# Ledger of designs, part 22: miniprotein binders against q9h3h3

Target 1, 235 residues: q9h3h3
Amino acid sequence: EDGFTAEHLAAEAMAADMDPWLVFDARTTPATELDAWLAKYPPSQVTRYGDPGSPNSEPVGWIAVYGQGYSPNSGDVQGLQAAWEALQTSGRPITPGTLRQLAITHHVLSGKWLMHLAPGFKLDHAWAGIARAVVEGQLQVAKVSPRAKEGGRQVICVYTDDFTDRLGVLEADSAIRAAGIKCLLTYKPDVYTYLGIYRANRWHLCPTLYESRFQLGGSARGSRVLDRANNVELT

## First folded at step 18 (miniprotein)

Design GQ8
Fold by ESMFold2, fold request of step 19:
Order: structure tokens, then C-alpha cells, then sequence
Structure GQ8 (fold): chain B 235 residues (1-235), chain A 103 residues (1-103)
């Protein structure tokens, strides 16, 4: 844990958030158009800054798919940040329980499963499976990073609407596995993201709430999910 | 690696400026909701930055920028975009001075 890998990735994500996104929005676009869109914009070929020969000529921060039932609800993030600052000056302990309560109070309940894959067919296949699961309604919304010039690993983010709803989080894990994804998944509640809490934090908080590992001969859902805070298996 | 940390700190400072500049443009273009989200993002970046800083004077200046960003949000909420613009320009100027001093 020496170094600032999480903070470098956070900075990259913050920059990407501010650049244009390529979005397939099932709420306004017929599902029959999805496969053509996926073929035009595979994440292994869409470049972060619009390299010559790529399908995009301008920068792309994220490639995203919004499901038909996706209803954006970030909650009261402004109030969350204000209350967070007040909490820090109050002298009260800051713990994972404190963060959970703050998220509940301000209705900032979303979170995401994260996976990292090398560029290439495996990434494009995984993304296509996730995108179809979103449009078909098994998942709500997902995004994937474009290809960086240096060719590093790319990230797929699959959102859930309530990190306190363990069944919902596990159902999203199952839908991801049904798309054929076998790599390690980690789950981060958005409250940590909105409060800028990464590895280098004075409270020694761990922003990763759950881990999912694929099991070929294991549980009925095909994965083993561990609650990192309590060291308890959820599956 | 001190040089790696210095590069990260500079990148975070530059991202605060970029978010604040984009928020200023959003206000001028009549998009206050977009401006609010960009200010929220600038505040997130400042939170990350504060946890990496160990120079108390620099930390105090980033914390002042964080308070100014909070006031800019309140100005937008209260329907005073001119005040929000003035505050954002001050944040941009102060963070740019900090970037130059990190050289």
C-alpha cells in the first residue's frame, strides 16, 4: 500500500468526468440499435484523446450505457459535503459506520462494482455483455474507460442504486457474472467518492466495501462475495 | 517518491482550476445545475488534495479555497450568479498562484 495509485486513478476519473461521454441511452434510443453502437465504439478502440485512426476524433472521458429504468438519483451531495465538514470539526469519531449513516441521512446511496481488464477482445466482449444486460434491465447503468495512449488496463463500472441493499448488490454481481465476467470485482459506495476518500486518508478508512471472486465449482451464484469491513462472506 | 507526489499534487491543483473554470462558464451560459456539479467536483478534488498535503500553510490555502467553493454553491442556490462568478474567479486566481509557487 505504499504509493498513490488510488489517488492517481481518482485524478484520472475526475478529469474524465469533465470530458465528453459517448452514451447509449436506452430511455431514448431503441434497443435494436445497441449492437451497431457497440461495434462502432468498442472500448479497446475508442481513445481517451481522439487519436488518429480511432472511431472518435475528439476526447472521450467515458463510454456509458443507461438502462430503460435508470432514474438518476445522486441524492443530496451538496448537503453531504457540508455535513461531512461539520462532522470533522465536531470531534466525533469518523468510522465506516459514521460514513454509512451520513450517506443514509443525505440519500447518497449509490455505489458501483469495478473491474479492470487489459485492452483487447476480452474487454470489448465483457463490455458488450454488460451493455446488453443494462439495456435488457438486469443492470441499471454502466460505464467503461476508453483506451489510454500508454495502453494500460481499462475499468468497467457497474452501478447499483443502494449500497445498503445487500440483495441488490449481490443481484448485480450475479448479472455481471452471467455476462461471462470472471475477474475480481470490487465494490465502492459513491459516498466515499463524493467525499474524496481514497487510500491516503487520515481516518484509515477502506473505501472498498465488498469483493467478488468468481468460483467455477462454488456457490449457486458463481461467485464468492466478501464484506471487507466485517470480513464476512455474503454468499 | 517525492517527485511522484509533487506531480500528483500539481495535477490535482490543475483539476481544481479546470473544474472551477468550467463552472464559471456554465454560470455564464445559464446552466446553474451544471455549475453546481462542477463546484462539487472541485470540492472533491480539494478533499483528496488536503489528505496528501503536509505543508500547513499550503493546506490552509486549499481549505480557504474549499470554503470559497462552498460559498459559491450557496450563491448559486440563492439565485446570485454574479456573486458565484466573483467567488470562482478568486478561487481560480488563488489556486493558480499556488501552482506557480509549487514550481
Amino acid sequence: as target 1 above (235 residues)
Amino acid sequence: DPEELKDLLRKLLELIVRAAERALRAIKEGNPDEAKWLIIKARIIAYILIELLDDEEIKRRVERALELLKEALRAIEEGDPKKAEEILREVIEEVRRLIEEEK
Scores: ipSAE 0.868, ipTM 0.941, lowest interface PAE 0.5, mean pLDDT 90
Fold by OpenDDE base, fold request of step 19:
Structure GQ8 (fold): chain B 235 residues (1-235), chain A 103 residues (1-103)
Amino acid sequence: as target 1 above (235 residues)
Amino acid sequence: DPEELKDLLRKLLELIVRAAERALRAIKEGNPDEAKWLIIKARIIAYILIELLDDEEIKRRVERALELLKEALRAIEEGDPKKAEEILREVIEEVRRLIEEEK
């Protein structure tokens, strides 16, 4: 991403987090209603600020689907931030391992696969596949950004409970691929987000831990997953 | 692009104000958990700003806001919502001043 794109996206995400969400909660809503909900609120048509003619008249930050096993727990983010500030003050070296340990200590272990797609049928279809996978229990929770007024790509975030659980991260990748998603995926732990660590950080930390590329044929998983920190292919 | 960066910085500052204002409302509405979450978000935005800012004076002021936001969290945890509200108002005022000064 060129320039301050990551920080712009972060700002937009933070803004979106503060606005109302359109949520399908599989814990309280029958799965049979998912299709109607998807038809009512296709991400390519839901507008960020409730533009005239959109399915939403009010601002929408995110469109989200919660699986039956979803439990919102971000861990001790406050403690994490305090520890992070103390660490900075200490002058101790800061490495990806340091962040991992902080995340573990404070139970801030969530992470997400990210995909960016242009508005349109392909996005809506991708989202529908992801939403179905969430409702069916193959994934825990996902969200998609609404359409921006200026257009641009929309992001789908598919969360995992523990970025340190490599198998769980890979399983989510497999589920995403099984849903028909073929685009590039990047995996980012939330700990980096909570600490404001993006591409332009002074510690040269890369917030992307994994990259998944779709592979036609050969691998049973349908993707090649790269551990970017170690530059090792996991699949 | 310096102008692009300036716009981003302004946007981030405005988001801190928004988060703090919403946190203030959440406290008044008796929702301390929401307030805490919003304050945490404001702190995240401050972290991002600190990494982007080259001006040491502005950076210092953002760091001050970051500290105040931390104090607001503590006040909420201590069961002193009025103190938290006062601190949040200070944050809002300080960050708004920054926004106006950088126009």
Scores: ipSAE 0.870, ipTM 0.941, lowest interface PAE 0.5, mean pLDDT 93
Fold by OpenDDE base, fold request of step 19:
Structure GQ8 (fold): chain B 235 residues (1-235), chain A 103 residues (1-103)
Amino acid sequence: as target 1 above (235 residues)
Amino acid sequence: DPEELKDLLRKLLELIVRAAERALRAIKEGNPDEAKWLIIKARIIAYILIELLDDEEIKRRVERALELLKEALRAIEEGDPKKAEEILREVIEEVRRLIEEEK
């Protein structure tokens, strides 16, 4: 990534988090309404700031779908941050294992598969597939960024409850692949986000734990998943 | 690119202000949970800034804002929304001054 792209994306994501979301909640809305909702708010047409002629007149941070089993739980992020600051002050070495332990201790275990797609039909189709998988209970929750004025890539985030549960992470990958997604996927625990850890941090921590590449005719999962920390293929 | 970095730094500082302002509104509206979440977001932005900053004076000021935001969280937890509001106003003022000085 050129320059400060990761930090720019982080800033945009944080800005988006603070703006209103367009949400389809399968806990309160019948699944039969999903198609109409997707048609009304295709992510390639929903604009970040409510541009004239867009489906939204007001700013939209994210478009999200909540599954029937979705329960918001971010854990003790405040405690995590306090422990992180104390750790930095202590001068103790900081490793990926340290972050894992902090995450476990404070129950900040969520993570997400990320995919980046250009605005257009492919993005909308991908999002529709993911949204259906969420509503059908194959996935718990997902979100997609709206279209920015500059025509940059949009991101789809598919969450898992526990980044330390390797099987759960792999199951989510399989569900994404089953939805017809063939692009590169990267998995990032939220603990890194909550601590402001991105590429080129002073501790040389890599926030990407897994990488999934689509594979034709190979594994039952339709992808090859690499554990980046150990440089081992899991599939 | 130094100019690109400067623009990013400004953007991040502006986001702290926005988060703090929204947190302040959330407190006034009787939504302490939303306020806490927004303050946490502001703290994340501060973490990112601290990693990017080479100027020790600017870094110190961001670290101060980070500490104030922590105090605001504590004030909310202690059931003192007025104190939290006062602290958030201070954060907003300090960070806005920093933005103006770096223009």
Scores: ipSAE 0.869, ipTM 0.941, lowest interface PAE 0.5, mean pLDDT 93
Fold by OpenDDE base, fold request of step 19:
Structure GQ8 (fold): chain B 235 residues (1-235), chain A 103 residues (1-103)
Amino acid sequence: as target 1 above (235 residues)
Amino acid sequence: DPEELKDLLRKLLELIVRAAERALRAIKEGNPDEAKWLIIKARIIAYILIELLDDEEIKRRVERALELLKEALRAIEEGDPKKAEEILREVIEEVRRLIEEEK
């Protein structure tokens, strides 16, 4: 990504977090209603600010699906930030291991697989596959960005509870691939987001821990997952 | 591109203001948890800004805003919503001044 694209996307995500969400909650809504909900709110047609003719008249930050096992717990983000600031003041070296330990200490362990797709049928189809996987219990929670006025790619985020659980991260990748997704996936722990660590940072930390590439005729997973920190293939 | 960076910086500053204003509303509505979450978001935005800023004066001012936001969180935790509101208003005023100065 050229320039400040990552930071722009971060700013848009932060703005979106503060606006209302369109949510399908499988804990309270029958799974049989999912198809109707998907038809009513296709992400390629839901607009960020409620443009005329869109399914939404008001701003929408995210479209989300919550699975039956979903429990919102971000951990102690306030404590994490305090510890982070204290660490910076101490002048101690900061490494990916440092961030991992901070995340564990403060129970901020969530992470997400990210995919970027152009608006249209392919995006809506991908989202429908992910949403179904969430409702069926193969995934816990996912969200997709609405269509921007200027167009551009939309992002689907598929969350896992623990970025330190490699098996859980890989299982989510497998579920995404099983849903028919073939694009590049990147995995980012939320701890990096909560500390404002993106591509450009003074510590040269990479917020992307894993990359998944689709593979034809490969393993049952249908992908190759790369550990970016160690430059090692995990599958 | 310097202009691209300038636009991004402005956008981030505006988001801090938005988050702080929404936090004020949340406090007034009796929702301290939402207020805390919004303040945390504002702090994240401040972190991003601090990494992008080359101007030391602007950076110091953003760092001050970051500290004030932390104090607002503390005030909420201590059960002093009025103090939190006062601090948030100060943040809004300071950040708005920054936005106007950089136009």
Scores: ipSAE 0.867, ipTM 0.939, lowest interface PAE 0.5, mean pLDDT 93
Fold by ESMFold2, look of step 18:
Structure GQ8 (fold): chain B 235 residues (1-235), chain A 103 residues (1-103)
Amino acid sequence: as target 1 above (235 residues)
Amino acid sequence: DPEELKDLLRKLLELIVRAAERALRAIKEGNPDEAKWLIIKARIIAYILIELLDDEEIKRRVERALELLKEALRAIEEGDPKKAEEILREVIEEVRRLIEEEK
């Protein structure tokens, strides 16, 4: 209501990043163990701070699944931040194109599809579908927030490795929809996250690059994906 | 809503301190990659904070902390963990003063 919802969520995410994570790592764990792990740690029951009666006794920041092909490479984030600060003093215009070029130059190309769901069966089912897609290789890495407050929404993040690769981003959208997920998805490149650019920013930049809305059409389930930066429909 | 913004600003300042303190511990434990990640996170939080602040003096002090965090990263890259520790202690002290003054 006060216009700082994104910044409150950012603060929660920053805190969560610094707490322990629960990880299923397909690079070192057999795929046959996934269903038992999902049953033990449903995101609607894993608590942020280790409440009595929950599956976890210690705080959990994130629940994550790493695919067998996941090869982490955050890029040159230190150099990105330095170049960003230099750009601000240069007098040159700061636009979405400027952020795109910084990301390319410093190889900070990852981004994520985000969805927000209330705790319960729908969240747990959506997460299980995403986790299976990661272990099966249709997606590379995903995470979901634990339950911090009864009835509060939780977030699933599904990462892609190159936001400039539109086909790859759209393929990830398709894999998410194939898991039966019908809610709104928004896509944020990690460059915005690493530069602390949220809704309240002096440049009036929009950190959400794409929106995906589920719709039935053609010969298969699909989505309508809008490019928020250029007001162009991609699908 | 001034009270909700004030709570958010305090939370962000406290997160900078938490990240810097954990970076300091990571250096002492011989984990420079973890320390760099935590310093980068502290810088992200500072970027968010700067966009929310309207007091120019407080903003300048956060910008000083941001520059110190950059120097700490450089010190780790150069293999000088003692210098990085010194810088991080200064950041923690300065941000704690901001938190107390905000009270």
Scores: ipSAE 0.875, ipTM 0.945, lowest interface PAE 0.5, mean pLDDT 90

Design GQ8
Fold by ESMFold2, fold request of step 19:
Formats: C-alpha cells, sequence, structure tokens
Structure GQ8 (fold): chain B 235 residues (1-235), chain A 103 residues (1-103)
C-alpha cells in the first residue's frame, strides 16, 4: 500500500456509509433469529457491490448489529464542525487536548474499537462472536465491512458511547476478548472521524487513542491496553 | 506516488458530489434527517480532501463548498428545503467543475 493507506480506507468507508446496510436490530428482531441471519450474511461472502453468486443482489456498505440498549446519539456534530473551523482560524494550538474538549463541549463522545482481519472463516467467526455479544448486551453496536477485494482485509468496528470513560472503553475491550478475539485492536474516538482527521493531517494528530494486544496468560482481562497519547499501560 | 494521490483526490471529489446528490434526493423525498447526515458526510470528505491538497486556489474552492454545505444544513433546520436544494445544486456544480479541471 502507499503512503495514503488511511485516506484510501477513509474514502472507501465514506462511500460505504452512503450505500445500504444489512442490519440485525435486536430492538425489533428476536434474538433467536440471529444465528440464521449470521449464516445468511457472512462478511466474507457478502459482496460490496452485489456480485453474482453472493447472498446480496444490491450494494452493501456495512453489515451491522444493533443491541437492545443501542440508542443512536451522535451529539452535536454540526456544532462540532463549526467550532472546529473557527478553532483553525483562532491561532490557538491544536492538540489532542483541544480535540477532547471539542468532543466534550458538543457531546460527540462515541468511539470505536477497530480490528482488521483477512477474509475467510476467522473473520466470519470473529464477527459472529461479536454480533452475539451485542445481542446478549455485553456490547452495544458493531459493524463489519463486506468483501470488496479478493484477499483484502476487512474491518470490524465495535462502538462505545463515551471515549472519555476509560473504564467503559476497557470493559468493551474485555467483552471483545471474551468473545474470543485475539488480534490487535485500536481505538478511535468518533470526533476524529467527524472532523476528517486521518494520518495525513497538518497537526500531526494521532487518531488512535488506545491499542489493545491480547496476552496469553498473566492477565485478568486477557489483554494489555496501551494509552497511545501518554505511552502508558492501562491494564 | 503522484498518480495515486491524483486518483485519491478525484475519488474524494466524486464522493462529495455523490453525497450532495443523495442529500438533494433525500430533501425532495421529504427526509430532512437523512439529508443532514449526507451533508455532514460531504463536509467530512471535504476536510479529508483539504489536508491532501497543495493548490491554494483549489483549497479555497473546496472551502467555499464547505461554507455552502453549512448554509444548506441551516436551511434544512429553518424549514426551507427549497433553499437547501438550491445551495446543494451550487455545490454539485462547483465540485463537478473541479473534477473536470482535474482531467
Amino acid sequence: as target 1 above (235 residues)
Amino acid sequence: DPEELKDLLRKLLELIVRAAERALRAIKEGNPDEAKWLIIKARIIAYILIELLDDEEIKRRVERALELLKEALRAIEEGDPKKAEEILREVIEEVRRLIEEEK
């Protein structure tokens, strides 16, 4: 990949956001239907554009599961964007602290744990475990990208409702690990996404707040979580 | 790779047009919440685009599109969907001109 990998992935994600989603919504659908739905729409076989032979005939941007407690609240994203633009002309330094304060002021507090997996049975198994955790109430909402490129990695996003609540973010990491996920996880607050801040940014901001690595043995949580901003282990 | 960057910039411009066109359709179909979400998305794409651009005149034109998108959001909130449609058509026209010039 080139030096703009994050920006290419961002463009693909922005396109996907605007296409139809396949959603299992536990708020309106009985939990007993989940396994059949997962079998019908494995992320390794649902194609981005509805290829012949796939389970979907039309484009799919994301495959998502909403938990019973999922209450959509993006906060004041419009006000956030306006304040961000004003901040850029103010001469005030832009730091992770200023992004945090903007997020708090405008109530744009959600964030997500991200994992990237190669297509195949491991991806489908990981997604199924996460989807079950969402429907069972250990997680609130998750999504996974469909298959767009032969052999390309797909992404699972697991959302939390408040990135400033470290305990809540760590509890979500623990729930992901309890579902059998052992790969590297990275955490990105949604404020960075809504402001279009990726790797190529003039402020040299790092949108990844936490990094979680699964550790075999020696930990009550089964993972080690690093705070990327302060270079300190939280677990 | 300059050619890879050029392709990425073209994709981002096209995504702004796509988001704005879908927002127009959402307004015409009586779905103002969907339209607002799409306009917010277009603004995110513009933020990404600005960080990749070197040309100051092109940056200024994308920044104008950002301001127009903000005004479209205000028009929807004020209950004036016809004004929002007019603004969105101007955004689409402006960004399509940028795409043609990039060719």
Scores: ipSAE 0.857, ipTM 0.934, lowest interface PAE 0.5, mean pLDDT 90

Design GR1
Fold by ESMFold2, fold request of step 19:
Structure GR1 (fold): chain B 235 residues (1-235), chain A 97 residues (1-97)
Amino acid sequence: as target 1 above (235 residues)
Amino acid sequence: DPEEKEELIEKLIELIRRALERARRKAEEGRVDEAKWLLIKARIIAYIYAEMTGDPELVREVMRESVEILREIAEKTGDPKAEEALKKAEEALKAVE
């Protein structure tokens, strides 16, 4: 009954998607301007609705950095959603393999590493490291949520362009760790987001494909990565 | 908590209405890609609603509204992107009705 936290967070994320974003776009803005931009818009101080005393006077849904090589391609999301509707009425089984195949068929291949941090210096520091990695070309695109009035945890999303490319996903994990990030990371393919599939769903699908934990002596700056679908360590 | 659930349901419905209203405005401006993106968002929110309530009817309503919005763009602009999107939306609706 009181377990609607995931749905509430999902609704707020959808609302944020539709509000204005604060974007540093390395394709059109010199990299030398990044540090000034980061100082102007720290995620711990940019407010969701433009609160008094914040650097923004209007609502902000997301703060984002686009790398020089960022070429947005969400694929055929309309076709994905149409095929999803047809699948649900077909009586055919809905499994992780079915979702993977839908994503491949419709070229909806992006996914993201997620990390959650409390507002404050640690969040701003982590975001700055990620943003620099994006502008320097080690990562392609990232976003971070602004501060809500409640002061709860905020999320950084670091995108990759193909969740089926395990090597590419692991290379992004390594780049995140190289930026100094030591907290838990989870990886979610965008196909689950586009179909509104969250943890407690009727099909028992697990939208988290990988978990990454920082560990001294692990691979690639100490990451220990678990494949959640098969419960097998990759490192 | 039934009161929290009802508040969240009302929030989801309002977000769908907001997404559809904005999609219609972008359609009136001839902005096909932005309208399509907003229709995708409306669909996602409807999926969340359907999972919470067990009722798929709001998804069907969003699908029907999407066809209407895309038809208006296609007729107004003649844009091949809008015509393709309309065809896909019509086929999807026919498959579930």
Scores: ipSAE 0.850, ipTM 0.934, lowest interface PAE 0.6, mean pLDDT 89
Fold by OpenDDE base, fold request of step 19:
Formats: structure tokens, sequence, C-alpha cells
Structure GR1 (fold): chain B 235 residues (1-235), chain A 97 residues (1-97)
């Protein structure tokens, strides 16, 4: 990402988080209603600010699907932020290991697979596949950004409960691939987001832990997953 | 691009203001969890600002306002979660001042 693209996207994501969400909650809504909901709110047509002719008249921050096993428990993010500020004040060295330990200590272990897609049929189809996988219990929770006025790429986020559980992260990749998604995926722990750590930070921390590339004829997972911290293939 | 950077900085400041104003409204409504999350988001945006500008003062300002908002909600609701959040915010602020 050239220049301040990561920070710009972060600012837009923070703004979106503060606006109302369109949510399908499988805990309270029958799975049989998912197809009608997807047809009513295709991500390529839902607009960020409720443009005329869109399915939404009011601003929408995110479109989300919650699975049966979804828990909103995010750990102690306030404690994490306080510990981070204290660490900066101490002048102690900050490493990826430091961030991992902070995350464990404060139980802030969530992370997400990210994919960026242009608005259109491919995006809506990818989202429908992910939403179905969430409702069927293969994934726990996912969200997609609405269409911006500028027509830029939309992002789908697929969450996992624990970025330190390598098997769980890989299982989510497999479920995404099984849903028919073939684009590049990157995995980012939420701890980096909560601490405002993006590309080109002064600590040289890489917020992307894993990268997944689709592979034809490969293993049952249909992808190659790279551990970026260790530069090792996991599949 | 310096112009692009300045525009983004202005956007970050506006988002912080918006988050804090919304947090105050949620506090007045007694919505503890919603207020807490808005304050967390304001703090994240302030971290981004500090990294871009090299100025940590906005982080401290957000922390001060967070203490005020959490005090208001703790007094209004008596919710143990609000009291715990307030205590954590006060301790964090004391550590950086």
Amino acid sequence: as target 1 above (235 residues)
Amino acid sequence: DPEEKEELIEKLIELIRRALERARRKAEEGRVDEAKWLLIKARIIAYIYAEMTGDPELVREVMRESVEILREIAEKTGDPKAEEALKKAEEALKAVE
C-alpha cells in the first residue's frame, strides 16, 4: 500500500464502526431467511451513506453475519491499551513477541482474514458464500464494507477467536476457500488494530501474520499459507 | 504527499471528536458498553494521529476526556463495569501524566 493508504483505510473503518450495521444474526433469525436477506442487501449495492436508489436510505457502516457460536467477548482492550502506553513510556524494546504476550495477558486474541474485492457480482457471490459458511457453523462471524461513493474495493473480514491457534486460523482459510474464494487473503490480529499499529510503524512491526494464496490441485485446503513472521509455509 | 497527509490528519481529528461526542451521548443514556467501545476507538484514532505527527498530546487529551465520560456514566448507573472502566482509565492517565 503506497503512502498513507493503510491509515486512510483504518480511519474509514473506524468511521464505519460508529455507524449502524446491517446484521444477520443466526442465533435469533432462522437460516431459511438468509437468502432473502442476501438478496435484499447485496454488498455491491448497499451504499456507505444511503445514496438514492440503494437498498439502504440511512448510513451503513458494515454488513455482518453472526453464527450460532458467535461470542462478542473481546477481552480487556482497555487494559491492553494501558499496558501498551506504559510499555512505550518505559522505553523497553517492542517486538512481535511483546505484542503476542500483551494479547495473551489481556485475552485480546481475535484476528481476521481479509480480502479486498471490486464492487460487483464477484463480491456479492463471495459474500454470499461466506455468509452461508457462517450460518452453517464453518465460520463464526464475518463482515463486509458497503459500497463507497468513490467505487473503491470493498473488504470482507472473516474472524477467528484466537490468532495464536494456528490450526483454527488454517481451518478458517480452508472454509473460505471451500466457499469458492480464490483471491489473496491476509490475516491480521486485532491487537495490532486496537493499538493503532499499521504498515510503516516506528517499531517495524508487521500486522500481517499470515498470507494465503489459492492453489489449483493442491492439498485438501486449496491454498498455500505463509507465516510471514517466520517466512515458513504452513501447508 | 504533504497535502494528502494533512487531509488525513484533519479527518482523524474530526473522527476523534465524533467518537467522544457519541460516547458522551451513550453515557447520558446509561449505555456503558457502547460508551466504552467509542472511547476505545477514539484512543485508536489518537494512536494513528500520534504515529503520523509524532505528537502524543492528542492521546493524553482523549484519555482525560475518557475519564470524565466514564465518571459520568459510573455515577449515573452505578454499574460495576463502569466503575471498573473508570478505575482503569484513571490509572492509565496517571501513568502518562
Scores: ipSAE 0.869, ipTM 0.949, lowest interface PAE 0.5, mean pLDDT 93
Fold by OpenDDE base, fold request of step 19:
Structure GR1 (fold): chain B 235 residues (1-235), chain A 97 residues (1-97)
Amino acid sequence: as target 1 above (235 residues)
Amino acid sequence: DPEEKEELIEKLIELIRRALERARRKAEEGRVDEAKWLLIKARIIAYIYAEMTGDPELVREVMRESVEILREIAEKTGDPKAEEALKKAEEALKAVE
């Protein structure tokens, strides 16, 4: 990824977070309505700014699906940021272990599997599979970016409640693979996002904790998951 | 590309401004949680800016404005959540000044 791609994507994500979302909430909407909702708002056709001829007339930041067990993050992100600022001022060494401890202390433990797909049928099909898995309770929450004016890849984010729970992270990978998704997946804790830590940061912190690669004929999970911090395969 | 970097920096500044303005509107409406999240986002963008430029001053500016916005909402609503958020913001600002 050339130059400032990560920072650019971060800026776009922050802008999108401030705009209205298209949400299917399984807590309030019957599961039987999901197919109609997916048909109405295919991610490849929903445009970021509500372009003429798109399903949306107004700007859309994200398309999201909330499962029955979804609860908004209850962590202390404000306290996390304050502790991070104090840590930087102290001049103490900053390591992945430091960030993990900060996340635990402030109960900011959410993370996400990320996949990037070109706009089109494959993206819409992947999203439909993820949305069904969320509504069926195999996943808690997911979102997908709308189509940008300039085109480019769209991102699907599938969240887990605790990046320190390896089993939970692996179960989410398995559910994604069971939905028929075969592309590369990367897992990123939200603590890195909340602290503005991306690739090529001054602390040399890698925000990617895990990578998942699809494997034909492999384990029951259909993927190989690599722990990037320890360079160890978990599957 | 220096031009690409400058364009991104300008975008970050604009996004911070937008987030703070929206946070003020939410504060005026008494929407404590929405205001808090917008301020958190403004701070994230300021962190990205600081990494790209090496200048942490924008982070401090966002922190100062966050205290003002949270004070306004705490005074208007009397919501314990707003008061707690204000206290945390004041303590955070004091630690970096």
Scores: ipSAE 0.870, ipTM 0.949, lowest interface PAE 0.5, mean pLDDT 93
Fold by ESMFold2, fold request of step 19:
Structure GR1 (fold): chain B 235 residues (1-235), chain A 97 residues (1-97)
Amino acid sequence: as target 1 above (235 residues)
Amino acid sequence: DPEEKEELIEKLIELIRRALERARRKAEEGRVDEAKWLLIKARIIAYIYAEMTGDPELVREVMRESVEILREIAEKTGDPKAEEALKKAEEALKAVE
């Protein structure tokens, strides 16, 4: 709600991480089964806690698709958190540069494009397009939140393996747009998530590295991408 | 809104307790990676709490409990991964005490 929206979303995401997930894993499941799975588990109908009449009878934290090339590697998150504690007690300045260096040192390089959509056809269509792009190899990993009881906006996260690889992040944006996605996308490196750093943090760090806005007649990717740190357009 | 802040703080505390309790169960089962994952989650939630309240004490409490949990699994299993995780947790705690 008002003033604490990011913290409420973060708390719900942490709770969701600890509940069971519905996963289509292309590494072990034939691609020909994807369309049936998508029809069975549309994110607008899969409920967070297993409401009567939904396709799931048990709580679902996330709905996810793993691509054939997905190789999970979150890096040394424990070491990242330990170094973060030491940094905070050292008196050294905490800046975007020091966060970037911590991430590199501990190999916590993943990040994600985020999009928020209301439940319904547009959400289910967007998710299906993303899921197909993952299974076809244009994207590697994505997840979507299930429907909350009150029915607010849901989030799709599309992961990339290295936030320092600008080309790779932009290629993922292009693949998302090629799937027909027109809404605002924001990119957040996972290092900020693992350190609990959100918009209103006391260091004034900006956890959003890039913004992508759909644009007709633009590049082959169909978007304008803004680098938030330097306030410059990349496309 | 102070009422909404209080509710969120209570939720964060409950989530930390849930994560730590599950981590203890995984430690009792000797499941190193799952316990570490849950301790990472507890720490993230504690960071959110500390930012909202300005008070780092819950982070320190989570760190102390992480050492206890990691010591249990290291002693039960002798797993080098658990021993390494324990040493990292002890070093981190010493830096803030």
Scores: ipSAE 0.844, ipTM 0.931, lowest interface PAE 0.6, mean pLDDT 89
Fold by OpenDDE base, fold request of step 19:
Structure GR1 (fold): chain B 235 residues (1-235), chain A 97 residues (1-97)
Amino acid sequence: as target 1 above (235 residues)
Amino acid sequence: DPEEKEELIEKLIELIRRALERARRKAEEGRVDEAKWLLIKARIIAYIYAEMTGDPELVREVMRESVEILREIAEKTGDPKAEEALKKAEEALKAVE
């Protein structure tokens, strides 16, 4: 991603967060209804602004699936932001370790695997696999961006509860791979998002902690996961 | 591209405005959690703006408006969550002024 692409995507994501979501909630809706819901709202056809002929007539920010174990983040994001602002004022050094400690202190530990896919059958198929994994309890929560007018790539986000739990992050990667997804995955903690930290920042912080590449016949997990901070393969 | 940068900056400003306006509406409706999250989003966008421009003033402006919105909802609802959020917002603002 060159130039301001990351910031553009961030701005679009923030705009989408403010619009209504199409949600399948497995806590309140029978799993048997998932296939009908997926058929009604395929991500490649759901449009961001409710274009004529789309399944949605009104704007949709995200399409999401909530698993049985899903709970909204109980962390103190407001406190995190205040502490971040105070830290900047203090002139103390800011490192990835600093962000990790802030996240732990304020209980803002969620993170997400991200994949970018072109609109079409492959995207819809990937989303269906992820949605099923969420409803079956292999994953907790996922969302996908609707189709934009310009035909850009859509993003699927698969969340984990704790970016500091390496095993949990790896288990989510395994579940995504088991769903048949073979594209590149990147893992980003939400703490970086909440503090407006993207690829180009004055602190030289990298918001991507992990990278997963599909591997044929290699690991039991079907992927190689790289720790980007330490440049170490975890699988 | 300077033009691309300027377009994005304008978009960020518009998104902040939208988030704050929506937060105010949610506050009027007594929806504390929704208002808080919209204010958090406004602050995130302001952080992106500050990083792109080098100007932290918009962050302070969002913080000031956040205090006003949270005060309104705290007074209207008497919700302890709103009062706590207001207190935190006021403390945060004092620390950066």
Scores: ipSAE 0.867, ipTM 0.948, lowest interface PAE 0.5, mean pLDDT 93

